VH-VL binders against Thymidylate kinase (dtmk-1). Designs and how they scored, part 17

Target 1, 218 residues: Thymidylate kinase (dtmk-1), of Caenorhabditis elegans (q22018)
Amino acid sequence: MATDQKRGLLIVFEGLDRSGKSTQAKRLVESINKKSTESGDASSSPSAVLQAFPDRSSSIGKLIDQYLRKEIDMDEHALHLLFSADRFSKNQMIRDNIAKGIDVICDRYCYSGVAYSLAKGLPEQWVRSSDVGLPKPDAVLFFDVSPEVAAQRGGFGEERLETATIQQKVAAVMPTLRDDAYWKTVNADGDLDSVEKNVFRIYENLDREKPFESLEKI
Key: E = the ipSAE of ESMFold2; O = the ipSAE of OpenDDE; V2 = 0.75 times the mean of E and O plus 0.25 times the DockQ between their complexes.

## First folded at step 4 (VH-VL; framework fv_benmelstobart)

Design m6 (from b5b with light chain S30Y; at its last look DockQ between E and O 0.03; V2 from the best seeds 0.00; counts 0 for: pae O 4.5 > 2, placed apart)
Fold by OpenDDE, look of step 4:
Structure m6 (fold): chain C 218 residues (1-218), chain A 120 residues (1-120), chain B 107 residues (1-107)
Amino acid sequence: as target 1 above (218 residues)
Amino acid sequence: QITLKESGPTLVKPTQTLTLTCTVSGFSLSSYGVHWIRQPPGKALEWLGVIYSGGSTDYNAAFMSRLTITKDNSKNQVVLTMNNMDPVDTATYYCARKGYYGSGSYFDYWGQGTLVTVSS
Amino acid sequence: DIQMTQSPSSLSASVGDRVTITCKASQDIYDYVAWYQQKPGKAPKLLIYDASNLETGVPDRFSGSGYGTDFTFTISSLQPEDIATYFCQQYDNLPLTFGQGTKLEIK
């Protein structure tokens, strides 16, 4: 009797720079894997992998990284497509892991790509179309951080897109991409432990029995 | 078969609190959000709020100060509590399930609705 | 709040007629529109979601179209059982909002 192995979850962390999303994504993965190890039944307990976008270790991600570090210039359309390509390069990996019951935790996803491009003034229909066909997240954890709190967190301004102007525009655009069906807003002004608890609560309440779908629209 | 059913008092006095329970069958509350919508007699539908599968809630700002939605997944029940009821709140109250397909909060299954009259 | 302006408020047509109802959104809401049928004393019934997707079990005489701000609901051939009030709904942003409704009668 094929033990109907529950599929993995695709969970996406989105938010502005320095919202703490990367830290929390990592913590979630660690927490999931720790629990799996403790249960002694590695086959029955969820495991998780972390995927950041862009993947700066990949060929495409390296090119993106060069742009972000201001080493090269690039057309904004090309950049948008590279980000999409970077995500699509992981399409099969995500689907395979999900099929195996492994949770895929993403630090940023298509919503960042769309938000940044829209903030830069690229055509909306075009921007929203490039990522169609990607795996649809089971949840988008949107880290909402106040500008005041974000400003207190060091390292702002090192990358090309880490300007106040760009961040403000992205902040205005990102909420417009919200889908109440799977977006969850996380108050990111709190301390790390409080935020972690909230993230985990959301994770624990996600449904693994729902069909795994592709994005039809963004 | 998927069903939702509203239950609670059908008569409430002004300033009193309304408590309605939506009992669901055929699906899990952990998988689907449940919304509350009301309809005054002869008028349009009005969205009140939602409790999502994960337990988070959103409310219509017009009612946020006096509306609370909770659920018990194990009992298959969603509870709406609305304080300080007024005759203007007289309406048929519905609970409805979020649609299965697509990416949005449309409603594929509805309860039969319960008429709540607020009268002294 | 996003306003859904539905027209007409009432409509009378004959059996077999093509019936069209429109809903205009106060802002661009993409295809996040649903259409419902409500018969007297009954709960609304979903007919269309995402502006043009027919709900399972709904007759194909019902259809929807539109993207952005202007949306259309159509009954290709009106049947006696179609006497009801029809509502559009947007779910692009909270709060969710409905049109005022169109009362459809048969001559």
Scores: ipSAE 0.027, ipTM 0.585, lowest interface PAE 4.5, mean pLDDT 92
Fold by ESMFold2, look of step 4:
Structure m6 (fold): chain C 218 residues (1-218), chain A 120 residues (1-120), chain B 107 residues (1-107)
Amino acid sequence: as target 1 above (218 residues)
Amino acid sequence: QITLKESGPTLVKPTQTLTLTCTVSGFSLSSYGVHWIRQPPGKALEWLGVIYSGGSTDYNAAFMSRLTITKDNSKNQVVLTMNNMDPVDTATYYCARKGYYGSGSYFDYWGQGTLVTVSS
Amino acid sequence: DIQMTQSPSSLSASVGDRVTITCKASQDIYDYVAWYQQKPGKAPKLLIYDASNLETGVPDRFSGSGYGTDFTFTISSLQPEDIATYFCQQYDNLPLTFGQGTKLEIK
């Protein structure tokens, strides 16, 4: 396709379970597509797409889902690599959408995978290496909310798979992956509508003129 | 308590290289980037550049050819190196850090600044 | 680069006066503007961020407003301790840029 189009943006939403990130990722995709229609720039293709990780509907993702539901067991190194493989299975789709001018909004990415594996005590160098070569996000929106506020929001505590101990360890590890060159910390203690406005403001100001890159380190 | 402190020479001769060190405490350089900003006497502040927590940098294009920012996370030090100094580079040099939240770089924390005079 | 044009360059006022300083951006920067106070020999101090939000611990006689290109900083009732230079900063895009400053003095 001709290179006269502005490229799409890769935007990643990260945060603890029930931090509001999944809701905000969906709202951002809906807002981008709504504004495209209102501006008269609508085409048969969407202006933004949502990609959740793990993709529980794929072959790899179904295996991950079985583990998360406690239907199977596996070695923690194998699990780490399956999460990484799930992300790489979408590598070309992400790059193709970006080239077409379509924004890709990811609900979780390699930062979740690395944080959980580090929290489990897996070797740091090994854990950080597996996702090198994935597309580099233009921004990571990190949703930071206190565990107490997260517990008050709907749905938290319904999943018996996650312990308070694991969540505490992930909360301690996730900030160590932060790089303020492209991570944006979002205060998620406010109501969903106010957070949504802030998220869209961040989105509008991202730089599409920077080269699209691959991750060289994490 | 979060602090930043600039240190280095206060007098530099033209053509020499300036090296300034920003020593930080109360936060980790692996979590926060540090910016360098200067103020020539009686003039507006000028942003020079930043080193991010992950180690990448951005520089003001006006200074990019002469400017290097590096850091040592274990020593809590950020180092500004500026080559080929000229009398017009006479200024107070600050290091600064942005707040934890938000998408933009406005600065909650500043060092006290150090005046660098460039003259023969 | 985004230019920030600040006016006036200096201002004399009496204790109790309302003082107003303006900044104009060369392009739309939404509300991504901060205001600083700098006293002689001291580092800048953040007063206002996102055009209108007071930083923690800043007295409410200070305020800011604006959106887009035109921004205003106001001291509702000048106090003797407010003698300083004030300046704006945009953070919409790199390089970060600053207004030239307004030196505020007591008549």
Scores: ipSAE 0.469, ipTM 0.789, lowest interface PAE 3.1, mean pLDDT 88
ESMFold2 (binder alone), look of step 4: mean pLDDT 92; pTM 0.936

Design m7 (from b5b with heavy chain Y100W; at its last look DockQ between E and O 0.04; V2 from the best seeds 0.00; counts 0 for: pae O 8.5 > 2, placed apart)
Fold by ESMFold2, look of step 4:
Structure m7 (fold): chain C 218 residues (1-218), chain A 120 residues (1-120), chain B 107 residues (1-107)
Amino acid sequence: as target 1 above (218 residues)
Amino acid sequence: QITLKESGPTLVKPTQTLTLTCTVSGFSLSSYGVHWIRQPPGKALEWLGVIYSGGSTDYNAAFMSRLTITKDNSKNQVVLTMNNMDPVDTATYYCARKGWYGSGSYFDYWGQGTLVTVSS
Amino acid sequence: DIQMTQSPSSLSASVGDRVTITCKASQDISDYVAWYQQKPGKAPKLLIYDASNLETGVPDRFSGSGYGTDFTFTISSLQPEDIATYFCQQYDNLPLTFGQGTKLEIK
């Protein structure tokens, strides 16, 4: 009577502020868990959890949160390493959930960390090396938004790293981190429901039979 | 203007190694994977393999023992190497770019193709 | 390997006619299908991806539909420049595979 169990998937959502990525990450988690509940058979259907980075509730994440709220200042190299440490603090949680058949949906990951640090002018080889060894995503969903649609969505940044200048530099860097072996570019110009359908189609087609690996480079 | 162009020998002898170079322009190999596909005369297209933008590869199992795909991003070049050529390998060989959007590998730009004839 | 079977292998139609080509997959591939046009001596040109999405710059007389195993490609009003061979391609699983093609001629 053994239950057919597949491993969980690590799925990373990346994109600029106002790209809709955070909303879509939440919707995907909700959709996966809704389908699992409706089937009445959790052992035959994976469930999912959402993990945002930085995790502002952790000890490391609280320092990052203080920086982002302008409560403290920090050297940019130290900040980069704190963001990386925040991700590594979840390393075992991610691996444990994947082994249990639970999907992990990350709202941002090391690609955000690398992109922001490169946008600030930190040395490329150093920046790219700090997150080597993290779990490798099964997919990175990169949310691409046209300037016209981004302008219609509006919004203002009150934290550090939310300025138009830093976002513009990050937008130039993020495509250089793409690896289309596992990055999927999502056209985020559509309405939320159409984008959600596309996201779920990508999710359904991901291969749970491939080995779960660690990042060797970024 | 986005272009891909295959170059290399048009005639090889049985057992020889084929080396084809795909030179790309108008896009970066660091952002797009490049696939090799061939079309034997009068027959369907056959996918050979891919080198992804990050440098990893996948090969069609039917060819993987003979096939290597490499690239040099700085030269905008992708290289196909296929060992132990046989007359049945006579085909037009294409390199093609994977599309930017969507979930899978469909091809939005193709090279013009180069006919490779394998005969004595 | 997923087999893609096209029908018909060849067809002849008049300018202005509605043309329909079908492609059947040997297993469920959701909507991971692309359609290409190939003119003699030329490389394929992408027309449609994800079964129904028109590629940028492709005239809207071209359309596609289908889900699962059965896919349809349609030219709503055939034009002289549409003379070509048309192929479907699946990208649900490796190896990527193509239909054998449908040669379209003007009567």
Scores: ipSAE 0.523, ipTM 0.806, lowest interface PAE 2.7, mean pLDDT 88
Fold by OpenDDE, look of step 4:
Structure m7 (fold): chain C 218 residues (1-218), chain A 120 residues (1-120), chain B 107 residues (1-107)
Amino acid sequence: as target 1 above (218 residues)
Amino acid sequence: QITLKESGPTLVKPTQTLTLTCTVSGFSLSSYGVHWIRQPPGKALEWLGVIYSGGSTDYNAAFMSRLTITKDNSKNQVVLTMNNMDPVDTATYYCARKGWYGSGSYFDYWGQGTLVTVSS
Amino acid sequence: DIQMTQSPSSLSASVGDRVTITCKASQDISDYVAWYQQKPGKAPKLLIYDASNLETGVPDRFSGSGYGTDFTFTISSLQPEDIATYFCQQYDNLPLTFGQGTKLEIK
C-alpha cells in the first residue's frame, strides 16, 4: 500500500530487574493506543504492541522460564542462545508491525541478553554476535536504578538472576553496550508519573522517517 | 534542503504579547521536535521550550506561565506566544530542529533568528 | 537546573594552534553534550553532539570528549575561519541549558 503512512517505531526498554521498565513499557503502549482511539482516525495515529523478552508464553520462553524459576539447570551458553532464539522468533512480527506503522515496544531486548551473559563471564565476541541481524531499535530507554534500590522493590530474589551480585555486575556491563545514536538514560528513581512523562517525551520526539535498520553489531 | 525561518514583529511594547512563527522546510513537523531558544544581545543562549513531533510541549519553568508553543503540521509552522513582554525579554529568538542521532535535544538546524526588541 | 560552567570566557590563539575549551556540568549528564559555533550575527552551528560525535559536514579538526561532568572541545589546528563564540549545551534533563560561551579570537 503506497500509503504515505509513517512506519512504526521499535522502542526498547532496558535496565536492571525491578527498575520499573516493565510498568513504563506497558503505560507507554496504553497511552499510544488510547490516543489512537480518541483521535477517531486510526489511520493517522500510531498504535502500539507490547513485546516482552523472554516471551514466557512461547515454547522457547517456557524453557527459559523454567530456568529462571530454578526448576531446571542449563548451560550458560545454551541459555544465551535460547534468549537469542526467543528474540529472533519475533523478528518477523516486529518487522511486519513496523511496516504497518505499528509501534513495537519491547520489555528488554538483546542488550539484556548480552549484558547478563557478559556478567557471567561468557566470551565477549561470541555473546555480542548472536543477536546480529535483529531489528535495530529506534530508541533504547535505559532505566537507571541502583542495584540497592532495585533490591528493595517487591519481588526481588524470586528468580535465579535476581541476586545482588548478578545485578551489580549487569549494572556495570549494561552501560558499556550503549549506542550513542539511540540510547537514552531514564532516571528510574522518580515517581511513576514523572518517569512516564519523560518516557513519553522521548517517544514523541522520535523520527519515523528514518530508515528502519537491522543490527549489524552489538 | 532543510530550513527554518522565524517571522513576526521585531518591536513589542511592554506588557504586550509576542507572537513568532517558525516556518520549516525540508522536513516534517510530524517527525521532528522544534525548539525555541533566545539570546539576549551579547549573552548566552536560553532555552524556552519545545513542541515535539507528536504535538506535546515542554517549557522552561521560568517562562511556563506566559509561554505557549503550538504547531500546524500541514502548514509546516510552529508558533511561539509569549505574554507580558518586558524589556528584559529583548533578544534574538531562534527556532531550531532537534537532531535525530543521540537521545537528547541538541539542535542540528537553526533558523537565522529574529531580533525582538521590547521598548516603549 | 543543570549548570554548564564553560571556560575560558575568552581565548586568543594563533593560526595552527591547538585550542581547548572545557565545560563542567553540575551533575552527571553522561555524554549528553553538544557543542556549537556561533559567528557574529549568525545562528549557532552544531559541531559536536553526544560529547564526541562530529556532525556531518564539520571539519575533523573539531573534536569533543568527556563523560559525566567534565567535557572538552578541541580544535586541533586553528584556522582563520574558526573565529567565533563557542557554546556547550546539555540535554540530559530539562530545562536544556547552555554554557556561558567562549569567545575565540586570532592573535
Scores: ipSAE 0.010, ipTM 0.519, lowest interface PAE 8.5, mean pLDDT 91
ESMFold2 (binder alone), look of step 4: mean pLDDT 92; pTM 0.940

Design m8 (from b5b with heavy chain K98E; at its last look DockQ between E and O 0.54; V2 from the best seeds 0.00; counts 0 for: pae O 6.9 > 2)
Fold by ESMFold2, look of step 4:
Structure m8 (fold): chain C 218 residues (1-218), chain A 120 residues (1-120), chain B 107 residues (1-107)
Amino acid sequence: as target 1 above (218 residues)
Amino acid sequence: QITLKESGPTLVKPTQTLTLTCTVSGFSLSSYGVHWIRQPPGKALEWLGVIYSGGSTDYNAAFMSRLTITKDNSKNQVVLTMNNMDPVDTATYYCAREGYYGSGSYFDYWGQGTLVTVSS
Amino acid sequence: DIQMTQSPSSLSASVGDRVTITCKASQDISDYVAWYQQKPGKAPKLLIYDASNLETGVPDRFSGSGYGTDFTFTISSLQPEDIATYFCQQYDNLPLTFGQGTKLEIK
């Protein structure tokens, strides 16, 4: 069929735990799909899908989940590579959805993987190299939330990778991964509805005409 | 067969620089961080700092102005340099391996330690 | 810095006794606590990590428990070879800090 279907967008949500990013990623997917339904689109295909990383339901993701819940231990280099493998296991799914005009909203991506491994003291060049070749996001929405607002949102976890040291180092590293060409800061201190409106404004203004590419560096 | 061994001077004069070498065997410095910890006679252990597998470092703020930790992965050596030694720095100095399969910085293997005495 | 307050500072017990040592952290450190045994003139030996996990090769008479700020180390039946100083260590935040130690003696 000859249609004027534009490609989907790959949009990545990054930020510290308790930044509200997961809630906002879910809200964005719901908003996109709601507007599609309201326009009378009778298609059975969604206009956006949510992909969380790690995917704790896959075989790779179940192993990661066991590690995070302190049920097993493993070498930190092996863990880094498992997180990377988990992302690559979705490589084709992401590319197929983008080609079909379906937006893919990721809750965490390689930037989380890099930041946590650097916080553990793993070598930077090695850490950055494993995710090269993943689909390049059209935008990374980085959730900037004050520590006091994040604490008020609750949900202080019991999982691994949550020591104060790791969280402090991740907070310091994450901004250094920024590329202003496609990273957007989201002020996450506002109420959920005000942050949602800001997120949707950013989404609306993204350029679907840019080529969809692969990451060559991180 | 994992071992760590501290080597260097056992006597140092005040104001001099202490250099200690930790030689490791049975594991790779490219895979594990190594910490320096000291114990003054009859007192609690004091953490000095760490060099991680990737070569980055963290130091105890109380010592960081005069403390440097470096390593050479190919020689299996971690080097502690501590400037401007004072008699209160008299302690047994240990190097220790970071527990790798945990999410923390506990120490699963320790060197035997070397007593460094700082006196005129 | 996180203070680790250990008690008692010394303890005398008989072979076969149950021995309990506590550490209190100055702030919530989850379960990021290790326990060590140090015999005179020797390097510390890791016994317990993550508050309750027994290190490989450590006898099962040693145990640990706790979460948050209050941590307990127990020897269920004291043996003659357990004469040592025992101390805790937190690893939630830098600088890494240690308890002052409990000197265990057998009478």
Scores: ipSAE 0.114, ipTM 0.681, lowest interface PAE 5.4, mean pLDDT 87
Fold by OpenDDE, look of step 4:
Structure m8 (fold): chain C 218 residues (1-218), chain A 120 residues (1-120), chain B 107 residues (1-107)
Amino acid sequence: as target 1 above (218 residues)
Amino acid sequence: QITLKESGPTLVKPTQTLTLTCTVSGFSLSSYGVHWIRQPPGKALEWLGVIYSGGSTDYNAAFMSRLTITKDNSKNQVVLTMNNMDPVDTATYYCAREGYYGSGSYFDYWGQGTLVTVSS
Amino acid sequence: DIQMTQSPSSLSASVGDRVTITCKASQDISDYVAWYQQKPGKAPKLLIYDASNLETGVPDRFSGSGYGTDFTFTISSLQPEDIATYFCQQYDNLPLTFGQGTKLEIK
């Protein structure tokens, strides 16, 4: 009897820099895996993997990283496509893990890419089309942080790619990409533990019985 | 070779409209934003506005009511239109390309500039 | 608007001298500062972007530093061809703004 093993979940963390999304993504993965270990039934408990985008360790990600480090120049369209390619390079991995019942937690996904490119004024239809076909998230956790709180959080994140103006534009664009069917706003102004609890609450309430789908639109 | 070149009238009467054209070569307007900056004689540089690669625009609020920037990617041309010119608008007008690195609005290539004098 | 206060307005130095120009922003603008050289009758030329990155083809005697509100442009050894007006520019927020300029002359 093919034990109807529940599929894994694709959960995406999105948000501006200093929103704490990366930290919380990591914590979620750790929490999931810890729980699995404690239950003693490794076969019945979900496990999770963390995937950051861009993957700076990959061949494509290295090119992106070079750009980000200002080592090379790149056309804005090329950059956009490289980000998309980076995500697509993990397409099979994501799908395989999901099929195995392993949760895939993503630190950033296609929405950041789209928002950034739109903020730079690239053609909207083109920008929104490049990531079509990627796995559709079961949940997008959008970390909403107030500017005041973000400013208090030390260090410009490694992902500082944008002027304040661009960041503001990205902030304005991101909500326009929201789909209420799977987007969840997380108040990121709270302390780490409070936010973690909220994230976990959302995670626990996700439906694993829904069909796993691909993005048809962004 | 990357080049930008401003062209248009060098003399404008008060209340008239200035139209300048920036012709670019060596790069595509679909890939780069182009800014307009002016410099009154002996004074500092003043940013006027930008048309991004996607065609969207931003303007300095000081000129927003008078300034329009458009482009034709196929012609490699960006056009600045400024209404109701005044002698105070006398300046060298530059078009400049936005740099790529860091998504910053700095200018890596400039036109030679064109001096526009507003006089009766 | 973000004000860029540049100093000094003018500077005279000898060939081989170290020259320093400063620019102060009215608010924290991270490293979103560029420096330009403008020779008489010419368009500005980009020298430094992101406060400290040297533009391709620019001699290494030019450098920039700073983060936040205080920025410094330096010529390690002044050359005769460096006679020009130098400008700082911020691109943290719109409208983009420039410093008043520093006119550099050689004694």
Scores: ipSAE 0.019, ipTM 0.565, lowest interface PAE 6.9, mean pLDDT 91
ESMFold2 (binder alone), look of step 4: mean pLDDT 93; pTM 0.947

